# VH-VL binders against Myosin phosphatase Rho-interacting protein (MPRIP): the designs that were tried, part 2

Target 1, 108 residues: Myosin phosphatase Rho-interacting protein (MPRIP), of Homo sapiens (Human) (q6wcq1r43to150)
Amino acid sequence: KPIYGGWLLLAPDGTDFDNPVHRSRKWQRRFFILYEHGLLRYALDEMPTTLPQGTINMNQCTDVVDGEGRTGQKFSLCILTPEKEHFIRAETKEIVSGWLEMLMVYPR
Below, E stands for the ipSAE of ESMFold2; O stands for the ipSAE of OpenDDE; V2 stands for 0.75 times the mean of E and O plus 0.25 times the DockQ between their complexes.

## First folded at step 1 (VH-VL)

Design a9 (framework fv_adalimumab_6cr1)
Fold by ESMFold2-Fast, scan of step 1:
Structure a9 (fold): chain C 108 residues (1-108), chain A 122 residues (1-122), chain B 107 residues (1-107)
Amino acid sequence: as target 1 above (108 residues)
Amino acid sequence: EVQLVESGGGLVQPGRSLRLSCAASGFTFSSYAMHWVRQAPGKGLEWVSAISYSGGSTDYADSVEGRFTISRDNAKNSLYLQMNSLRAEDTAVYYCAKVYRYDTSGHAFDIWGQGTLVTVSS
Amino acid sequence: DIQMTQSPSSLSASVGDRVTITCRASQSISNYLAWYQQKPGKAPKLLIYDASSLESGVPSRFSGSGSGTDFTLTISSLQPEDVATYYCQQYKSYPLTFGQGTKVEIK
């Protein structure tokens, strides 16, 4: 059922990168799992019994774009949905490239 | 009752150190960014420092960067300001302040402490 | 740094008068602006946030308006308890900056 997974940094909920003050907020380290039905879930750790802290429905995703220009952070991506923009960041270029490849299949 | 109570102010000689504390109660301290704002006698408000809700990021006014350190202990609902290499120009009432909006590093300040006076004089 | 300039620096008005205080930012801050009231010997009190949103418990005679670089705080009918210094503050970018303050007194 899971098709991809790994640790990523998630911008705190409510972060507005058009407000430079918000750019200094601490990103939260979460374990992300992408499921075959298009749900991207994140949780506090990788344990199978850990309940997810949030879910991004990739079936509603309108675009996945490079996030560096918007966040000021290297290896970041912006997942666009009609309800909200989600910003994630990887520790390396290799990790962010892998996630971009997996997530880019969902936008219309 | 939502409140912030500062302590640790006093008279100190130039070049020495002082540590301020701010005790929070009545709200979920760990969910809010916290700031220090100071006011010199008879003067206006000057922002000093900020710390994110998790303690993972900090910001400082140029006038205090390298000398002051902001920190927090979420388990104790406490905010701190370690002030080193104090100057006469640091003489002020120091307020701790809570950011208005949950999970945001900078915003309006809805709750302020009573202030603690720091006097830097020989 | 974003400089915040208030005008006037001080004013005297009569009870019942409409009082306006202006605040100008050196660059656009959208609506990321707050207004505070500070009475002698007391901590500042939040009056307005996001340029025009009235804080809970603040009398309705206080209102804020503006966006971008020009902002106004209005007291529609000045009362004796409104004697205080008023400050604007931007929170669009660090360092956070305050205006120099406007002292409001009763004639």
Scores: ipSAE 0.000, ipTM 0.567, lowest interface PAE 15.0, mean pLDDT 87

Design d1 (framework fv_dalutrafusp; at its last look DockQ between E and O 0.11; V2 from the best seeds 0.00; counts 0 for: pae E 12.8 > 2, placed apart)
Fold by OpenDDE, look of step 2:
Structure d1 (fold): chain C 108 residues (1-108), chain A 121 residues (1-121), chain B 107 residues (1-107)
Amino acid sequence: as target 1 above (108 residues)
Amino acid sequence: EVQLVQSGAEVKKPGESLKISCKASGYSFTSYWINWVRQMPGKGLEWMGRIYPGDSDTNYAGKFKDQVTISADKSISTAYLQWSSLKASDTAMYYCARLRYKTFGSYFDYWGQGTLVTVSS
Amino acid sequence: DIQMTQSPSSLSASVGDRVTITCRASQDISNYLNWYQQKPGKAPKLLIYDASNLETGVPSRFSGSGSGTDFTFTISSLQPEDIATYYCQQYDNLPYTFGQGTKVEIK
């Protein structure tokens, strides 16, 4: 079952924030859902019938850290997985705080 | 376990300065708003203001703006409420409280035990 | 500022009675309303968030309803340990504002 959800901005796939050119890439607004079994999926909207565009397995997450230093964007987080880094950001401090609380329990 | 522990009761005279504290533990201090709430004797709750310790961003209710100062020291996970010049009307219980955001909602989930401030001649 | 008008200011009821408290906002605040319980000499405690969601660990005899401007808090069966002052609080806009409180006593 879903345990948390909401709108966030997602950095485009393949974004390398160490490259100044990539820092200007437009983030995409997606609806994120965290499930009890540890999967974090995102889609174009909140409709249950909408197919997800991607899924992050939080059970494999090694760390969740503040992303501002890397991305230059406030209220951003970096989700580290063995496969790659995922960058998300919220519109407010409250929202990112909520997500941080929900996600920070997963890192091993 | 999340805890907010406030400094002890204060007895002051009008015109004196005062700084009370709220020490947080059991969570990421820099990731949640800390709020101050006043409760005058026998009266209701009044939101005074808040601070985001991560960047020291602050907001005040109009009646408390420029009347008090809210600050935080993230190195010791402590928030502060201070007066430069106390008035008798500042006599009250003062609570600190953490703001938590859940899906589609926000609320004060943890509170300090309160600090009683008595101002009298 | 958004004004929260709470009623009644006080009430006395018997153990087992149904208790109802109302809160009215000066403008539409959607469901951005919380209810707190404050026992004598203690800090407030969250009971209901977002108008109708029961906080974890809170007894099921407590409930909330409403949206927009009119909200209701209910204790289905008043217990001795429920002696307290109850407050509604909006978080739709800063500054956060509370109702004036409802003191609940047992006859």
Scores: ipSAE 0.136, ipTM 0.779, lowest interface PAE 2.5, mean pLDDT 93
Fold by ESMFold2, look of step 2:
Structure d1 (fold): chain C 108 residues (1-108), chain A 121 residues (1-121), chain B 107 residues (1-107)
Amino acid sequence: as target 1 above (108 residues)
Amino acid sequence: EVQLVQSGAEVKKPGESLKISCKASGYSFTSYWINWVRQMPGKGLEWMGRIYPGDSDTNYAGKFKDQVTISADKSISTAYLQWSSLKASDTAMYYCARLRYKTFGSYFDYWGQGTLVTVSS
Amino acid sequence: DIQMTQSPSSLSASVGDRVTITCRASQDISNYLNWYQQKPGKAPKLLIYDASNLETGVPSRFSGSGSGTDFTFTISSLQPEDIATYYCQQYDNLPYTFGQGTKVEIK
């Protein structure tokens, strides 16, 4: 059952922020839905029936940290998992703070 | 139990090289920035630069760019601050500090004990 | 670089006094401002983040306020263990910069 949702910007998968070509990549607007069991999915629109572009298993998340140091973007977060780093960005501090509050329960 | 343990005090002559260390324990070394902060005797704090050990990304304050080298060795969870040729003006206390950006805010949550570097003729 | 100016550079106060330190940024930094305490011979310690939030375990006599360019740090009732130098630090842009410090002493 969904517990939180909203629009965020997602850095393209595999972005290396040390590579200038990658740092110029356009962040992708996705609708994120967080489910009770720790699934964080994102898709092209807010309809639950839309095929997701991807998912993040928050139960494997090791940390959720401020992303500005790596990305150069305010209101960004890094979701750390053993396999990948995921970078998201909100339009405002209020939006990113709400997401941080919801996501912070998962890191161990 | 996050801990940053720095190498011991150094007494050097101008022109000598030096590499001081900051050994991290109690957390995932590759997932947090390590910062270097200088404090000259009787003076305030100055941010020198930082490294993200996961990919060796570095940033330097302009004042310290090309004056020092910041590096890390992931295999032993250790960050380094290095001079190729010390000057008397490098006499200072040097701290390493971990950047916490787990929340949207960024601040230095754990600090090493400091390494006193004395450079004199 | 964003320049941070603290005032005063030093002060002496009695136990129980209210102590106020100000910090001014050379440009708007929103609330991206931290306060650190450094006791003699020790590494700095975070007290306040994001201008006004107390770090875990920090006594409630410490507080911070402000946004934009002007920030205030307050000790509501000075205690003997509060003898230290206090630094503001901005994190809005690299390089991170500190104020010059405010030395607080008991008279």
Scores: ipSAE 0.006, ipTM 0.593, lowest interface PAE 12.8, mean pLDDT 88
Fold by ESMFold2-Fast, scan of step 1:
Structure d1 (fold): chain C 108 residues (1-108), chain A 121 residues (1-121), chain B 107 residues (1-107)
Amino acid sequence: as target 1 above (108 residues)
Amino acid sequence: EVQLVQSGAEVKKPGESLKISCKASGYSFTSYWINWVRQMPGKGLEWMGRIYPGDSDTNYAGKFKDQVTISADKSISTAYLQWSSLKASDTAMYYCARLRYKTFGSYFDYWGQGTLVTVSS
Amino acid sequence: DIQMTQSPSSLSASVGDRVTITCRASQDISNYLNWYQQKPGKAPKLLIYDASNLETGVPSRFSGSGSGTDFTFTISSLQPEDIATYYCQQYDNLPYTFGQGTKVEIK
């Protein structure tokens, strides 16, 4: 059952923010949906039948932290999992705060 | 607080170009899709297409993809619908509308007042 | 494209009557359907989203139900200000498509 959703920007896969060239990469706009069972999925658009492009398992999340220091972008978050760091960004402080509140229940 | 204000009525001849506008205020313009909807006289509503002003990404209904161009200028929070060459069949009321979403759901929560375009044939 | 068929095309009813409009999708759209009201000379206004959810500020006499391909919109007690054309709209897939509309008039 979905519990939260909205448009966010996702850093391209493999982005290394310590590399100045990678910092200029264009973030990808995706529609994110958080499900009650802890899956965070993203897709090309908000249509219910659109196949997800990726999934972040929040049940494996170790922390959700402010991403501005790492990415150089305002309103960004870093989702830490054992497999990978995921960077997302919102267009406003209100949007990123809403997502932080929803995602912060998962870290162990 | 949220408002979409459209440009005034237009009377044109076939073959002329036209660009109509939809000015947004009261919200983050770059964070919501703006949609264009056509209503021919005495007929129902037809979705034409949409734009995400934050990155200018667009989607068009197949019927309209070769007929119109949708654009936006985020510096003045304005979306546009334009024709390079008008036809009599373009005579209609044109609405802009903001798309809102909650989880999966998407719906048009705010609409402009409409722009009447009349193309004499 | 998903085709949306509304019925009836028009109806006349008395103040206080229960009014029912139906909408049928050409394929299963789950509950991904909205209802809009358009008064003469005005832009459409959202009344119901996600088949059955009442938009904030919309009177409780309006309701929606259904899933899959068959949907119903009801006005439990028609008021004079409800004279309008009502449209269903699917958001299961692009392009968004509307029903042809149902004109509601008072007799």
Scores: ipSAE 0.348, ipTM 0.818, lowest interface PAE 3.2, mean pLDDT 91
ESMFold2 (binder alone), look of step 2: mean pLDDT 94; pTM 0.950

Design d10 (framework fv_dalutrafusp; at its last look DockQ between E and O 0.65; V2 from the best seeds 0.00; counts 0 for: pae E 9.9 > 2)
Fold by ESMFold2, look of step 2:
Structure d10 (fold): chain C 108 residues (1-108), chain A 122 residues (1-122), chain B 107 residues (1-107)
Amino acid sequence: as target 1 above (108 residues)
Amino acid sequence: EVQLVQSGAEVKKPGESLKISCKASGYSFTTYWINWVRQMPGKGLEWMGRIYPSDSYTNYAGKFKDQVTISADKSISTAYLQWSSLKASDTAMYYCARYSGKVTYPYYFDYWGQGTLVTVSS
Amino acid sequence: DIQMTQSPSSLSASVGDRVTITCRASQDISKYLNWYQQKPGKAPKLLIYDASNLETGVPSRFSGSGSGTDFTFTISSLQPEDIATYYCQQYHNLPYTFGQGTKVEIK
């Protein structure tokens, strides 16, 4: 059932971008898979047996917005859910634009 | 048109260094893994390792870790395989291959370079 | 590491014969197995992905089946242009591993 996937950088959980120590943290390389039912999973690699490091329920997503203002990083997005904010970053505009198109269908 | 063009054949002596190249074109170089595959004369295929050119993140098969270095220069869309000291047992054909990286499974090596023959002998 | 064992190592068959190659994994790899063809002097070419799916442009005489540990690759009617070495390859775990290869020749 996967409908989209690829490598992205994920900001460490709990990163406060206004804290200089947090801004120096290394973003985490994760393989993201979007499933047709709206679950967005991420894992340490693309292998079928790798257990996910986390999930984002896109059916509960309230918004997907440009992340550059908060993160200071080009090609970043903020995925807003009731539980928390998730920040992802792509290497190119092509990649981030593809992800935005796929993710923007979910916000209510 | 996706292409991987490898550097030419090499004839070397044991103990010499070598760096062979794989130049990519026709796609976004930084967003696909480049893999290296060895084929010893008359033998099968062996996966050596891979690099993600965006940040130079690498994985190696255990037997090749610390025996070769995989690197990339994203400014010229080129991946490299490098030995600091060649052995006669390094005589082989070396292929670079792009990992498909499709949005959904499956994953496979979808484009291959033409191969670089490395011969190491006295 | 997941070891992939192909059988036979080589075979010789007549044009029109059915050819069967097996590949066995040392552990369960689900369906995450590909088949490649390598003609003399050429780089490998993907034929079948995920055990049973034919790649675009590959003739329908090629097929694959299996899951778990036992996989089969079949050429239903061998043609002269099918002279090559065939490899299975798993991508269930790192390191990626290939079978030893099966060399197919025409009598």
Scores: ipSAE 0.006, ipTM 0.662, lowest interface PAE 9.9, mean pLDDT 89
Fold by ESMFold2-Fast, scan of step 1:
Structure d10 (fold): chain C 108 residues (1-108), chain A 122 residues (1-122), chain B 107 residues (1-107)
Amino acid sequence: as target 1 above (108 residues)
Amino acid sequence: EVQLVQSGAEVKKPGESLKISCKASGYSFTTYWINWVRQMPGKGLEWMGRIYPSDSYTNYAGKFKDQVTISADKSISTAYLQWSSLKASDTAMYYCARYSGKVTYPYYFDYWGQGTLVTVSS
Amino acid sequence: DIQMTQSPSSLSASVGDRVTITCRASQDISKYLNWYQQKPGKAPKLLIYDASNLETGVPSRFSGSGSGTDFTFTISSLQPEDIATYYCQQYHNLPYTFGQGTKVEIK
């Protein structure tokens, strides 16, 4: 059952924010849905029939932190998992704050 | 308060170009889809397409894909619907509408503009 | 594209009557259906979303039901201000599609 959702920008796969050239890469618009079972899925659009492009298992999340220092972009978050850092960004402070509140319950 | 205010009525001849507008206020313009809906005189509603203003990403209904262009200007919170060459069959009321879906399901048209009447006749 | 068909295309009823409109989808759309009211010369207004949920501020005399391909919209006691055309709309897949509309008039 979906419990939260919305449009966010996702950093391209393989982006290294320690590389100045990568900091200028275009972020990708994706629709994110957080499910009650802890899976955070993202897809090309919000349609119920659209297959997900990727999934972040929040049950494996170790931390969710402010991403602005790493990405150089306002209203960005870093979702830390044992395998990978995921960077997402919102258009406004209110949107990123809402996502932070929803995602902060998962870190162990 | 959330408002979508559309440009005024237009009377045009076949072959002329036209660009109509939908100005948004009372919310963060870039975070909601803006949709265009056509209603021919005495007929029902037809979805034409939509734009996500943050990156100007668009989706069109197949029958309108090569007929119109949808665009947006973030600096003035305005979306546009444009024809390069009008036909008599373009005579209709055109509505812009905001689509919910900022946060979670379900999705619906929550706010509508007042409509722009476009009349195309020789 | 998913086609939406409404029945009837028009109806006339008296104040206080129960009015029922149906909407049929050309394929299974689960519960991804909305209902809108359009008064003459005005933009449409949302009444029901996700097949059966009443929008905030909308009178309780309006209701919706159904899933899959067959949906029903009901006005339990028709009022003069309910004179309008009513449209169903699916959001299961793009492009979004509307029914042709049902015009409700008072006798």
Scores: ipSAE 0.308, ipTM 0.787, lowest interface PAE 3.3, mean pLDDT 90
Fold by OpenDDE, look of step 2:
Structure d10 (fold): chain C 108 residues (1-108), chain A 122 residues (1-122), chain B 107 residues (1-107)
Amino acid sequence: as target 1 above (108 residues)
Amino acid sequence: EVQLVQSGAEVKKPGESLKISCKASGYSFTTYWINWVRQMPGKGLEWMGRIYPSDSYTNYAGKFKDQVTISADKSISTAYLQWSSLKASDTAMYYCARYSGKVTYPYYFDYWGQGTLVTVSS
Amino acid sequence: DIQMTQSPSSLSASVGDRVTITCRASQDISKYLNWYQQKPGKAPKLLIYDASNLETGVPSRFSGSGSGTDFTFTISSLQPEDIATYYCQQYHNLPYTFGQGTKVEIK
């Protein structure tokens, strides 16, 4: 069952924010859905039949931190998982605050 | 209470520009899609496009792409539909509508503006 | 684009009659179909969502059924206040598309 969702911007795969060149890469608008079982999926749009492009297992998340320091982008978050870091951002503080509230419960 | 209030009727000539508005209230404007729907006189409903106010991301139906511009000013919770050069064929009622899609399915147009009548004639 | 075809385009029935409107999609849209009512001079109003779910506050005489490509909208007992044009609308994928509408009048 989905418990939270909305549009966010996702940093492209392979983005290394330690490399200044990568900071100029365009983030991708995706529709995110958080499920009660802890999976966070994202897709190109909110259409019911649109297949997810990726899934983040929040149950494996080790931390959720402010991403501005790393990305240079306001209203961004970094979701840390054992396999990789995921960077998401919103256009408003209200939206990112909502996501932070929903995601911050997962870090071990 | 959720409300969408649209600007008043417009009477224009071909070639003139026009920008009509849809002011939202009673909810978080930035987190719901605003859609524009055209209804020509005596005809059915046509989805024109939509905008996500938080970042002004837009989608257009093919026949309206590059024919109109949809925009939003989130500081005043207002969405816009505009033409650079009106045609007689643009004569129609235009509705704005909120899209329910946010967290879970199903999705539908749950709230509508009262409509803006645009008349274009020489 | 997905074409939505309603039938009939118009109908006239008596108060108390059962009214049935059909909507056919040009492709399988699962249950992602909504029904709207538009009264003269007014904006559309949602009646049914996801093919068969009655919107809150809508009278129980309204119902919907179907899936895939064929859908049905029903008014079990037509009332005077039901004079309107009814539209189906798919949200299976963009662009959203409406049926051409069915004008319902009372004899």
Scores: ipSAE 0.177, ipTM 0.797, lowest interface PAE 2.5, mean pLDDT 93
ESMFold2 (binder alone), look of step 2: mean pLDDT 93; pTM 0.940

Design d2 (framework fv_dalutrafusp)
Fold by ESMFold2-Fast, scan of step 1:
Structure d2 (fold): chain C 108 residues (1-108), chain A 121 residues (1-121), chain B 107 residues (1-107)
Amino acid sequence: as target 1 above (108 residues)
Amino acid sequence: EVQLVQSGAEVKKPGESLKISCKASGYSFTSYWINWVRQMPGKGLEWMGRIYPGDSYTNYAGKFKDQVTISADKSISTAYLQWSSLKASDTAMYYCARHGRYTVYYGMDVWGQGTLVTVSS
Amino acid sequence: DIQMTQSPSSLSASVGDRVTITCRASQSISSYLNWYQQKPGKAPKLLIYAASSLQSGVPSRFSGSGSGTDFTFTISSLQPEDIATYYCQQSYDTPLTFGQGTKVEIK
């Protein structure tokens, strides 16, 4: 069952923020839903029938940190997993703060 | 104040093109869907389609997919509904309405005042 | 497409009466159903979202219930200003679809 949700911007797959050219890439708008079983899924829209574009397993998350220093974008977060880093960005401080609160429960 | 303001009434002849507008103010335009809803005289509401201004992603109802174009201009917080060639059957009131942040939970909470389009020879 | 059917198409009631409108979806839509009020010459107004949640600023005499395929909308004590057409609308899948509307009149 979903416990949190909202529109966020997702950095394109393969983005390397240490590369200045990649820092100007257009972030992609996705609807994110956090489920009580710890899966964070994102899709092209918020309709329940829309196929998800991807899934981040928060049960494997090692840390959730502020992303502004890495991405150069305000209100961004980095979700760290053993496999890779995921970068998301909100449009306001209130939105990113809400997501940080919900996601910080998971790091082990 | 959160508001959607639509362009004024239009009187057109069949075959003419038309573009009507819906200007948003008082909120983050790129964070909400803008829906277009048609209401023919004396009839109910018909969903035509929507656009997410943040990335210009659109959904259309099948009936309207080849009849109209929905677009948005982020720089002036305005959404558009456009016909290349009007028909008499396009005579209707057209509403724009924003869809709340969580579409699965929220309805269309803010509506424009409507644009009356009359198409007659 | 998901079809929404409202019942009745119209009704007449007295001030103070309890009014109930039913909406049926052609397939399960969970709780992704909204109710709107439209007065003559005006844009629709959202009253209820997520089947049962009252929109901010809407009087408590309006309520909604149901899930899956069967939904009800109730006005607990009809007021003169409630004369309008009421529409249900599903937000479960695109295209978004409205019921045909129920016209509420006073006797």
Scores: ipSAE 0.006, ipTM 0.610, lowest interface PAE 11.1, mean pLDDT 88

Design d3 (framework fv_dalutrafusp)
Fold by ESMFold2-Fast, scan of step 1:
Structure d3 (fold): chain C 108 residues (1-108), chain A 120 residues (1-120), chain B 107 residues (1-107)
Amino acid sequence: as target 1 above (108 residues)
Amino acid sequence: EVQLVQSGAEVKKPGESLKISCKASGYSFTNYWINWVRQMPGKGLEWMGRIDPSDSYTNYAGKFKDQVTISADKSISTAYLQWSSLKASDTAMYYCARQYDSEYWYFDLWGQGTLVTVSS
Amino acid sequence: DIQMTQSPSSLSASVGDRVTITCRASQDISNYLNWYQQKPGKAPKLLIYAASSLQSGVPSRFSGSGSGTDFTFTISSLQPEDIATYYCQQYYSLPYTFGQGTKVEIK
């Protein structure tokens, strides 16, 4: 069922990088798992039984774009859905490139 | 009661490694960011970076990102600043300071400072 | 990075004088500015946050004002214990940056 997974940093829910106070908010380290059915789940640790903190439905994703210009952070991505924008960040270029490849199959 | 206590002064040679500490007491360590601030002799304050002890998430100022590592051990309420290879230009007073994640960010509690002298 | 410039770099004043220090940001930082006091050989101490809010326990003779790019810090009646270097600091965006400091000395 899971097709990809790894540790990423997630901007807190509701973060607006055009708001200066939000730009200083802590990114949250979460373990992300992408499932074959298109749900991207994130949780506090790697255990499959750990209750997820949240889920992004990639089947509703309209685009996945580079996030550096919006966030000011290297290796960040913006996942666009009709309801909201999700910002994630990787520790390395290789990690963010892998995630971009896996997530880009879903937009439109 | 509420304190940040830093490790003692260090005298090192260029090329040596160093790890200095900042131990918190009297408050919930994981609820506050720990920031590191450098002050070179006779100069002003420079923000180096910060860590959230709850998950070890870090932010660095660009000029320090490749020079130092910030870490924390929440089991002993201690944050660290580490160099793999010191340079004479690292000679400075280093302060740690706590910051609450709220509407306004400020450093309301500071350690006493650790003087690091790097000379040959 | 946001540059913070203080004026003057140093001043000398008498006990009881009104002392004013200014701080300018290279871009609009709204009210996301703090003021710290550092006495010789000691760690900095927070005096003012959010441009104008007095930190708990800090004497009322200290005040701050301003928004956008121009900020002012005032000591209404200078006391001997106020001899220190004062720093402004922006927290609008990372990295946080400080002004170069203003050294306040007493005659």
Scores: ipSAE 0.005, ipTM 0.583, lowest interface PAE 11.3, mean pLDDT 88

